# Designs tried in a protein design chat: VHH binders against NADH-quinone oxidoreductase subunit I 1 (nuoI1). Part 16

Target 1, 152 residues: NADH-quinone oxidoreductase subunit I 1 (nuoI1), of Koribacter versatilis (q1is57)
Amino acid sequence: MSIAPLLRKVFLIDLIKGLSITFKYQAPKDCQTEQYPQERPVITDRFRGQPMMKLGENGETLCIGCNLCALACPENLIAMKSDRDPVTKKKVMVTYVYDVSRCMFCGLCEEACPTQSLKLGTGYEMALYSREGMVLDRKVLEHRTAPEPYEK
Short names: E, the ipSAE of ESMFold2; O, the ipSAE of OpenDDE; V2, 0.75 times the mean of E and O plus 0.25 times the DockQ between their complexes.

## First folded at step 11 (VHH; framework vhh_8k46_1)

Design q5 (from p3 with D52T N57E; at its last look DockQ between E and O 0.39; V2 from the best seeds 0.00; counts 0 for: pae O 8.6 > 2)
Fold by ESMFold2, look of step 11:
Structure q5 (fold): chain B 152 residues (1-152), chain A 122 residues (1-122)
Amino acid sequence: as target 1 above (152 residues)
Amino acid sequence: AVQLQASGGGFVQPGGSLRLSCAASGFTFEDYYMGWFRQAPGKEREFVSAITWSGGETYYADSVEGRFTISRDNSKNTVYLQMNSLRAEDTATYYCAAGTWSLFKSEEYDYWGQGTQVTVSS
């Protein structure tokens, strides 16, 4: 009739033993996770983040109005409208809408763009308090700048 | 309430110059394309010029290319049309318009100003 198993139950030895193990790893030096936002991941150039549209050196659009990005999008979240310049007869992109709330960040639109105007940038902090601004227009996409890279 | 107030029209001899202004209020001017249209008596309204929201791209009708210059000042909520080398064919009522969905088609602009009369005659 051993009392050792009873004493282990009464004093919660197994629970205390388990708590001791987790307490041992409470030191900040043992933390394996990234402590967002003070610690952030290093983002590579191939990252598929917030969409943006690159501008030329004089602030002109690089988009030629081909609609290939909208056709490539599996969610059909891109809509654009183009007209033709009466003088040059070249297509001109007028309206561009990108609904980020439905975006899967697959990169197919970036791959489809022949002028490298549309790209998925490195921005990953996209949370909003409302749905306002999740539908991006041409102005927002063209004004978007790459975030400053985080260095650990 | 949205208002587009065009001014600067008048009478001028052929070869003369005028500068039209269109002051905007009641909406976020920086988010809109601005355009100028004109309508002569008995004719349909035709496209004259347009400018992108940033001013980085400007567009003109065939009939005015090289003679007219569109510009905008987002700090003053105003778009301008500098008209040089005016011809009798340029006689019309000039309208300014604001929109987000088209540059060239009048039916797709959201807001319109009252006209300002430009008359080119000896």
Scores: ipSAE 0.054, ipTM 0.414, lowest interface PAE 7.3, mean pLDDT 80
Fold by OpenDDE, look of step 11:
Structure q5 (fold): chain B 152 residues (1-152), chain A 122 residues (1-122)
Amino acid sequence: as target 1 above (152 residues)
Amino acid sequence: AVQLQASGGGFVQPGGSLRLSCAASGFTFEDYYMGWFRQAPGKEREFVSAITWSGGETYYADSVEGRFTISRDNSKNTVYLQMNSLRAEDTATYYCAAGTWSLFKSEEYDYWGQGTQVTVSS
């Protein structure tokens, strides 16, 4: 081995060069990182975040109990029970469960909804300390508001 | 043993009110939907009202909508049916039932109570 390569290894020249480059880009002027929660990201209208169910103008459900959203979910995190109203003879949603803890926010369920009842909103601050509370039912989904922003 | 004990039936004049109660025992009450059905002589059993596990949702037959109110108290393992503005056509034997799947189909309820007679007559 030539003395020169050996010296380079002994003095870790390549490592130092690499570190120098890395630290150069750590300068504040080159920082592209948003300082959450002090700096919050700009969320677009197409953002796929907090699931919710939209209601009609009179507060009625837009869900028709078709189960297409559950079938479209690759994670199978949506469970629905439906029944037929004996008076109106219409199919109605009885129960609806959305396990947001397993959601990858792909939006396939939203696309599958023929009445546009199910929507992924712009909320993203949904973190909890346990899975408890992440299983959302109809009541939660229909009355869901923007979460309170996290402040440290 | 599973028991559903219904009470509160009786004779009432048209326009009157009754309150039915159904006390449950022998199963985890909060894990079941509770429903009321009725059967008049010579008629099929029909859906009257149902309430979900926590009482968050209620359902009514069109014929009783606005007149009847279903409620439950899970701490007492009891479901109630407040019947107002009673009519002659409300005369029937009323049954309390517990289920886990369907709200409207009587055949899918798991447990049934004994009937309580409601007679609306002048």
Scores: ipSAE 0.013, ipTM 0.285, lowest interface PAE 8.6, mean pLDDT 87
ESMFold2 (binder alone), look of step 11: mean pLDDT 79; pTM 0.788

Design q6 (from p3 with D52Y; at its last look DockQ between E and O 0.02; V2 from the best seeds 0.00; counts 0 for: pae O 8.7 > 2, placed apart)
Fold by ESMFold2, look of step 13:
Structure q6 (fold): chain B 152 residues (1-152), chain A 122 residues (1-122)
Amino acid sequence: as target 1 above (152 residues)
Amino acid sequence: AVQLQASGGGFVQPGGSLRLSCAASGFTFEDYYMGWFRQAPGKEREFVSAIYWSGGNTYYADSVEGRFTISRDNSKNTVYLQMNSLRAEDTATYYCAAGTWSLFKSEEYDYWGQGTQVTVSS
């Protein structure tokens, strides 16, 4: 009749062994996490962050007013208004609204955009104290700088 | 108080050129589309030209395409209309306007200038 397994249970040696392992990794040098906001992550090119609308090389809008992004959005966060150019008869986007507060960052609107005007950028610091600032209009979406390329 | 001050109008012979300027104050100029409209005596106001807030897109009525050039300088809060190869049919009062809801429809523009007279006569 061996007493050794019972003694291990009474003295809680497996528990103490586990506690010593976790205590061993308390040193700040062993911390694997980033200390936000003092340390900030490098964001990849594929990141789906705060929406933006890119302008072309000459500052022209790339949006053609097709409304495909609004139709693709599962939360119906996007609304736009278009005017018709009296000469070409093509639609021109004049107002655009994107409600980021309910956005899932799924990227379906980006994928639906035929001209690559709408992009989910690299911005991840979007928290506000109120919801009203989370509704982005054309002015806000187009004034944003292009995302910084990922640097390994 | 919002002000749009148009200038540069005058009398010119057919084939001549004029440059209209519209200086803006009292609002954030770079957030607005700018447009030029004209109204001849006894006629309705008509669209002439418009420019996107960035200056990257310009739009023209069919009657002025190729002869007029719109531009803007957001640092000076000013929009310009360079009118070349002027014709008698271009005689009108030219108005500048600022808006955020439309580029082409005069009824949807928010702010209007007082106008400047352009007269093209032999």
Scores: ipSAE 0.460, ipTM 0.734, lowest interface PAE 2.1, mean pLDDT 82
Fold by OpenDDE, look of step 13:
Structure q6 (fold): chain B 152 residues (1-152), chain A 122 residues (1-122)
Amino acid sequence: as target 1 above (152 residues)
Amino acid sequence: AVQLQASGGGFVQPGGSLRLSCAASGFTFEDYYMGWFRQAPGKEREFVSAIYWSGGNTYYADSVEGRFTISRDNSKNTVYLQMNSLRAEDTATYYCAAGTWSLFKSEEYDYWGQGTQVTVSS
């Protein structure tokens, strides 16, 4: 081993070079970080956030109880029960549960929904102190309001 | 009376293409899956593809994904199944079906058309 390489190691020249490069990019003018919650990101329409169920124009459910959303979910966090309407003979959703605490917001459930009833909205401030509040039922999903924005 | 009229079957060589058509009448399509099932001799009827009429969502069996394309023409009340890159294992009688209950379970479909034979052979 030549003396030169040894000296470089002893004096940590490569480390210093690395650090120099890293610190070069730490100038405030080059900072692109949004300072949440003072600065909030612009949310696009394609954002996958707060799950909700869209209703029809008359307030009727658009869910047909097909269970495709549940099947599409890689985390298996959707559970529903359906039954056959005795009059119309159509399948109807009876109960619906969405555990958002386990959601990775992939959007596969939304894509699987043939009626576009299930939607991942633009809400992203969904943090709660209890997991129980993250298990969403039909009532919550159909009537979910925008979450309260977080403020320090 | 509800009618599902399937057509477009035939003989093709491996790698060939066919387009099946299913003309539907006698019911409203708003809440229906329009689907295709197939049954080969000695095998069970299996799901191939379906489209939810009002939403336009399409579904495919894993065995046909990427090769088959299902579509609809609202003006003609017709569902089409474009079958490309056909294989010998695609040989079966194909059935058009309409249902509201389940996508994959043939026994839960409400209406069935007559079968059309698809034979893929060299």
Scores: ipSAE 0.013, ipTM 0.255, lowest interface PAE 8.7, mean pLDDT 87
ESMFold2, look of step 11: ipSAE 0.368; ipTM 0.689
ESMFold2 (binder alone), look of step 11: mean pLDDT 79; pTM 0.789
OpenDDE, look of step 11: ipSAE 0.011; ipTM 0.250
ESMFold2 (binder alone), look of step 13: mean pLDDT 79; pTM 0.787

## First folded at step 13 (VHH; framework vhh_8k46_1)

Design r2 (from p1 with D52Y; at its last look DockQ between E and O 0.02; V2 from the best seeds 0.00; counts 0 for: pae O 6.5 > 2, placed apart)
Fold by OpenDDE, look of step 13:
Structure r2 (fold): chain B 152 residues (1-152), chain A 122 residues (1-122)
Amino acid sequence: as target 1 above (152 residues)
Amino acid sequence: AVQLQASGGGFVQPGGSLRLSCAASGFTFDDYYMGWFRQAPGKEREFVSAIYWSGGNTYYADSVKGRFTISRDNSKNTVYLQMNSLRAEDTATYYCAAGEWSLFKSEEYDYWGQGTQVTVSS
């Protein structure tokens, strides 16, 4: 090894150069970070957030119990039970469970829904202290209240 | 009486194309999945493609994804399966089915058409 390379290593020249570059971009004027919760991001309509079930105009469920959303979910976090209506002989959803604690918000379940009943909304402040509150049933999904915004 | 009439099968060379048709009579597909299944000799019946009629959502088996396209014509109450880039392994009897319970499970389809043979061979 020539003396020059050794000296560079001893004096950590490459490290110093690296650090100098890194710190150059740390100037406050170059900061692009939003300061949550004082600054909240603008959420787009296509944002994939809190799951919900849309209802029809008369408040009826749009879910037909087809189970396609559950099948589309790579995390297998959706479970439902369906039955056959004794009068109409149509399939009907009886129970629905969505474990949001395991959700990666990919939107495959939404895309899979033939009636567009299942939707990932724009809500993103879903943090809870207990997992039990993250297991959403049909009632919660259909009658979702707006999440309370986080305040520091 | 409810009937599903499938047509469009035939002989093609590898890389060729076919278009299957399934016309429904006696009912409408409004609340149904219209699906295509296929069965090769000595093999189990397998899901190929389906469309939810009212929503227009389409579904495909991984083996046919990118090659097959399912579509519908409401005015004719007919579903089509455009099969492109056909392979020898696509050789099977194809069946049209209508159901409301499950997209991928043949046992849950309510109505079935007659099979149409598709043979891909050089």
Scores: ipSAE 0.019, ipTM 0.322, lowest interface PAE 6.5, mean pLDDT 86
Fold by ESMFold2, look of step 13:
Structure r2 (fold): chain B 152 residues (1-152), chain A 122 residues (1-122)
Amino acid sequence: as target 1 above (152 residues)
Amino acid sequence: AVQLQASGGGFVQPGGSLRLSCAASGFTFDDYYMGWFRQAPGKEREFVSAIYWSGGNTYYADSVKGRFTISRDNSKNTVYLQMNSLRAEDTATYYCAAGEWSLFKSEEYDYWGQGTQVTVSS
């Protein structure tokens, strides 16, 4: 007749054992998570973050107005307008809209771009107080530069 | 108060040169395409040249390609049109314009300057 199993139930030994394990890891030196915002992760090259549009070496647009990024987007959050050059008859992109609020960062638009003008950059801090700021236009996308790398 | 002030026009002999300037204020110059249009008496306004916001792309009407050069200085909020090898057919009032939505269509430009007269005659 052993009372050991009963005592373990009465005193909640399994609960206390579990609590002692979690208490052991409460020291800040054992914290495995990044302590945002004081600590930030190092972002890899292939990260799919804030959209941007690259310009060429001379500041020329790389976008050819093909609309392939808009067609590839599963959320249909991209819209563009192009004019035709009256001399060359080539399309020139003049208006571009990207609604980041509905973007799932899948990268399909980047893959669809034949000139690699559209890129999902490394920026991930995108919170805003309004939806209007989440609708990016050509001006914002083309002025955007890679964010300063965070160093620990 | 948006203002586009065009200057640099004048009287010049055929084959001569002029440099037009258009100083802008009251809006974010870096966000706008800039264009030059011209209108001769009794004629409709026609496209002359346009430039991308960054200055990296320039566009010209066929009649002026090779003779005119558009440029912009975003630090001075100014767009320029260097007109070389001027001909009598270039005589017109030249207007600078700023647009957000189009490069080539005059009806879609948002802001317009007062114009500067260029007269090419012997």
Scores: ipSAE 0.489, ipTM 0.743, lowest interface PAE 2.0, mean pLDDT 83
ESMFold2 (binder alone), look of step 13: mean pLDDT 78; pTM 0.774

Design r3 (from q6 with T100D K105R; at its last look DockQ between E and O 0.02; V2 from the best seeds 0.00; counts 0 for: pae O 8.4 > 2, placed apart)
Fold by OpenDDE, look of step 13:
Structure r3 (fold): chain B 152 residues (1-152), chain A 122 residues (1-122)
Amino acid sequence: as target 1 above (152 residues)
Amino acid sequence: AVQLQASGGGFVQPGGSLRLSCAASGFTFEDYYMGWFRQAPGKEREFVSAIYWSGGNTYYADSVEGRFTISRDNSKNTVYLQMNSLRAEDTATYYCAAGDWSLFRSEEYDYWGQGTQVTVSS
């Protein structure tokens, strides 16, 4: 081994070169990162965030219990129970569960909903200290308010 | 009595087009999916397309996506399936179905029309 390669290793020349390149791009003027929570992003109308269920004008459910949202979910995080109304013979949703902790916010469930009952809202500050609070039932989805924004 | 009357099948060459119609009588589709299924000889019945009547949401099998278009006419209580760019593999008996429970599972559809034959051959 020639002395030159050994010296390069000993003095970590390649590491220094690497670091110099990395630090070159760390200038504050070149930083495009929003500093949360001091700076919050502008959320667009098409943002896929907190799941919710829309209600009709009279407060009735728009969900028809078709299970299409559950089938569309690649993570299989939606579970529901449906039954047939004995009088009207129409399908009705009985129970609904949405596990947000497993959600990747892809929006396939929203697209699959024929009545547009299921919607991913603009809320994004949904962090909790336990998973239990992330398993949303029908009541939560229909009546849940946006979480309070985090403040440092 | 509830009836689904399908029509529009026939013989076409590859690349050709057909328009299937399904007219419903005896009930309204307000809370139903109107779907099309097809069955080729020796194969299982498969989902082709469906529309949720009230919402207008449309669904397609991957094999027909971009080539087939399902639509509805409320005034005629009729569903249409426009089939473009037909291929030999589209040859099958097509069935109109109505259901309110599931979209993709044929066994959960409540009403079925008579089959109409679609043959794509050179």
Scores: ipSAE 0.015, ipTM 0.256, lowest interface PAE 8.4, mean pLDDT 86
Fold by ESMFold2, look of step 13:
Structure r3 (fold): chain B 152 residues (1-152), chain A 122 residues (1-122)
Amino acid sequence: as target 1 above (152 residues)
Amino acid sequence: AVQLQASGGGFVQPGGSLRLSCAASGFTFEDYYMGWFRQAPGKEREFVSAIYWSGGNTYYADSVEGRFTISRDNSKNTVYLQMNSLRAEDTATYYCAAGDWSLFRSEEYDYWGQGTQVTVSS
């Protein structure tokens, strides 16, 4: 039975040692966190944020109405309606609904899209006061701009 | 109130050309697909042409492919239908429409214009 272990217990040496480590990192220059909303993170190109639908260079839709994104979504957040072109007999997407309220941003819908029309962009500020705005339609999805390029 | 005002119709000889226009008001024009439909007396209203909200995609019925050209100007809230090489079978009342639910099915369009008569006769 040594006195040294008991003295450390009585004088709370382990506690003081721990407190001194954390106290050493209290300086504002050592703050690792981002002070949202005044400080905002730099978002990388591969970030999975607010959904968007890309348009082609001439403003044409890239979506072919295949419904693969809806089938891939584990939360079943996507619904679309397609019409058939009378000339080509191919499907054309006309209505698209994406409910972001339950979205986990997994990216499976993006990966399933054969034309890379649907993308999860870099937007992460999606809070609203009501659920009504959390359902995105074709108008909202196609009007989103491309995300800012990655900046270190 | 929503209004679609179609104009540019008239009488023309076979092989002639007309340009229809449809001025829109009372809704956000750039959010809607625009379409042209026509109805001859005693016939059902039929699809003629449609254009995507951005103007990037255009669609035509088989009977008018290559002869008609649809376009839109979102700054003027106007959609156009250039009709070339007109035939007697193109004689009808032409309606412009705006919709969010379909490009090709008339029953699913939300707003309709009053129509403009196009008559192609020798």
Scores: ipSAE 0.279, ipTM 0.636, lowest interface PAE 3.9, mean pLDDT 81
ESMFold2 (binder alone), look of step 13: mean pLDDT 78; pTM 0.775

Design r4 (from q6 with W101I; at its last look DockQ between E and O 0.02; V2 from the best seeds 0.00; counts 0 for: pae O 7.9 > 2, placed apart)
Fold by OpenDDE, look of step 13:
Structure r4 (fold): chain B 152 residues (1-152), chain A 122 residues (1-122)
Amino acid sequence: as target 1 above (152 residues)
Amino acid sequence: AVQLQASGGGFVQPGGSLRLSCAASGFTFEDYYMGWFRQAPGKEREFVSAIYWSGGNTYYADSVEGRFTISRDNSKNTVYLQMNSLRAEDTATYYCAAGTISLFKSEEYDYWGQGTQVTVSS
């Protein structure tokens, strides 16, 4: 082994060079990181976030109990029950469950909805301390309020 | 080791009631659906009921809706299936299962208990 390479190793020259390069890019002027929660991102209309169910103009459900959203979900996190209305003989949704804790926010369920009842909204602050609040039923989905923004 | 121990099966007349129990151990329940499946002779295994452990959300097959009730006891790590108004078609071997991915697909459940026989006959 040449003495020169050995000396470079002993004095950690390559490490120092590496660190120098790394620290060069740590200047505040080069920082492009948003400082959440002080700085919040601008959310676009295409954002796929908190699931919700849209209601009709009279507050009626737009869901027709077709189950297409559940079938479209690659994670199988949607479960619903439907029944026949005894008067109209139409299929109606009775129960609906959406497990957000397993959602990858792909939007396939939204696309599959023929009545556009199911929507992924712009809400993104959905973190909870337990998964209990992440299993959403019909009532939560239809009457979901905006989550309380996180503040530090 | 993960264990699911089912009990409570037996003979009952039509219209009668049974209560199945599934005692679970060896894993963290928070992320699991605890479910019941049943298999009758010559038929495929079918979903009966499940409960999401953390949320307490319950799910039922259409055939048992309104007659069966699934519940959990956190202190005992036990899931119960109260079966009321039993019918002859409810006759099957009932299996307790635990899974994290799907409610209705038996293939996606991670753990299975031993079957308990339920026989509804006059």
Scores: ipSAE 0.015, ipTM 0.268, lowest interface PAE 7.9, mean pLDDT 86
Fold by ESMFold2, look of step 13:
Structure r4 (fold): chain B 152 residues (1-152), chain A 122 residues (1-122)
Amino acid sequence: as target 1 above (152 residues)
Amino acid sequence: AVQLQASGGGFVQPGGSLRLSCAASGFTFEDYYMGWFRQAPGKEREFVSAIYWSGGNTYYADSVEGRFTISRDNSKNTVYLQMNSLRAEDTATYYCAAGTISLFKSEEYDYWGQGTQVTVSS
């Protein structure tokens, strides 16, 4: 008569063995996830986050009014209006609207921009209480800054 | 009430200089593009110069390029037009204007000043 298999069932040895494995991993030093918001990831400059429009060294708008970003957007969430310079006959961007609420952050608009004015920046904290605040104009886009570098 | 008060006009000899200013009140100045237009007697109002809300981009009509300089001071709600090397054809009433949807088209500007007379005579 073997009693060993029965004793393992009665005393729940397999359950206790399993619990001991999970207990070994409970120490905070074994936590490999980043504990938001106290710990935040380091974001690379290739990250596709909050849209922004870069300004030149003299604070000038780099956008040339080509509308290529709007044409490239699969969600059609970009709209712009241009005016024509009477001297050069080239378009000048006057208004720009970006609807972040429907943005999938694909980066196609950034890739389409010939002057690298439009950039998906490194910001990822974009929650708002209203959808209306998600429709950005050129002033908001030009004033966006990268978040302060996260330091662990 | 919205006001755009242009000043600095007067009589000047050809080759002289004038500095026009346009003080704004009654609206958020820093959100508007500012422009200068002029109208000689018997002519349509024509574009002279425009400046972005930030001051970083400036535009000039071909006839004034290199002679006039537009600038703005958002802390004083004022736009300036420095006019150098003035010619007889620059004689006109100069108007400042503020807009949000056009830089070059006078019909698309939202607010207009009363104008200041500039006369360049020999």
Scores: ipSAE 0.129, ipTM 0.537, lowest interface PAE 5.7, mean pLDDT 80
ESMFold2 (binder alone), look of step 13: mean pLDDT 80; pTM 0.793

Design r5 (from q6 with F104Y; at its last look DockQ between E and O 0.13; V2 from the best seeds 0.00; counts 0 for: pae E 8.3 > 2, placed apart)
Fold by ESMFold2, look of step 17:
Structure r5 (fold): chain B 152 residues (1-152), chain A 122 residues (1-122)
Amino acid sequence: as target 1 above (152 residues)
Amino acid sequence: AVQLQASGGGFVQPGGSLRLSCAASGFTFEDYYMGWFRQAPGKEREFVSAIYWSGGNTYYADSVEGRFTISRDNSKNTVYLQMNSLRAEDTATYYCAAGTWSLYKSEEYDYWGQGTQVTVSS
């Protein structure tokens, strides 16, 4: 056998070549990842993030009190109470509770909503120090605004 | 302690106007639905109007729709009921109430005011 193959093994030439390849990509300009939190991703329209309830153009609720979102939720995270309007006999949603702490962001509640009132928005920064803060009421859900997708 | 103080009642001619107000204290006003109920002598307490905590949605009994307007000012912890085109049938004691579980059902409201008398007479 020649000396060249042995020298390659003794001096770990293949290892050094491998290390040199990774070293070439250490320059900051070659970084392919997004460096959270200084760089944040552009969120697509179909992203399933923080739940929200959309209000109509006059600030009225779009929810009709059907309870379909609660029935569709596999984790049973949603509870609502509705009253009937004595004049129209239609349900009016009064109280709505969403427990985000157990939410898996599957989107089934959004798909079940007939008026597109309940949406999984684009927010993804939801960490809190307490579980009690993760139980969202109607007021919190209605005050959320879908953020503009990050463009930079 | 929770207190709801209703005022603005009185005597008025048919077709006249009154504005009721209800000042609240002892709770976080913006978290509560506010409602107005009325009770004429010998009758059951009747829903008149209700308003969401945001003020965006208002609800009225059929008998008062178009004549009464409910509003709220969360900065002053006060709910108002503007009553226009008053009729003799509107004569009753008007109660304001605050709740988180119901808009229409009087038995499910948490806090009640003392009431203010409205009398519409010719």
Scores: ipSAE 0.013, ipTM 0.412, lowest interface PAE 8.3, mean pLDDT 79
Fold by OpenDDE, look of step 13:
Structure r5 (fold): chain B 152 residues (1-152), chain A 122 residues (1-122)
Amino acid sequence: as target 1 above (152 residues)
Amino acid sequence: AVQLQASGGGFVQPGGSLRLSCAASGFTFEDYYMGWFRQAPGKEREFVSAIYWSGGNTYYADSVEGRFTISRDNSKNTVYLQMNSLRAEDTATYYCAAGTWSLYKSEEYDYWGQGTQVTVSS
């Protein structure tokens, strides 16, 4: 081994070079990280977040119980019961469950909804300490209030 | 081994009450719906009620809604079905079931308990 390579090892030249590069990019002016929760991101309209069910103008459900959203879900986290209305003879949704704890927020269920009843909203602060509360039923989906934002 | 042990069936007069219990063991309950199905002689097995174990969401067949209440005890790994205002048409063998996917389709449930007979008659 020539003396030069040995000296480089002894003085840790390569390590110092590496560290210098790393620290060069640590300048505050080069920081691109938003400091949550002090800094919150601007959420776009196309953001796929908290699932919800839109209601009609009179507060009626827009869901027709077609089950297309459940079939479209790759995680199989949607389950519903449908029945036939005895008067109108139309198919109606009776019960609906959406397990948000298993959701990857892909939006396939939203796209599959022919009445645009099911929507992934802009809410993103959905973290809970347990799975309790992560299963959303019809009542929650239709009437859920916006979650309180997290504050440190 | 997975076990679902149902109990609480019996004879009752119309308008009476019964409480079914299903003690579960041998699997993790967190991802399961615990449900009850019933089958009357000559009829198909039908959904009665289910509870999502982690969320506590409850579901009922239209025929029993308002009369039956499903609940769970986490400490005992037990699901209960309180049946009030019983009718003759509620007479059936009741089965406890556990599944992770479907609420209403019996064929998609993973585990089944032994049936317990409920007879409503004068």
Scores: ipSAE 0.182, ipTM 0.550, lowest interface PAE 1.8, mean pLDDT 89
ESMFold2, look of step 13: ipSAE 0.006; ipTM 0.298
ESMFold2 (binder alone), look of step 13: mean pLDDT 79; pTM 0.789
ESMFold2 (binder alone), look of step 17: mean pLDDT 79; pTM 0.789
OpenDDE, look of step 17: ipSAE 0.017; ipTM 0.302

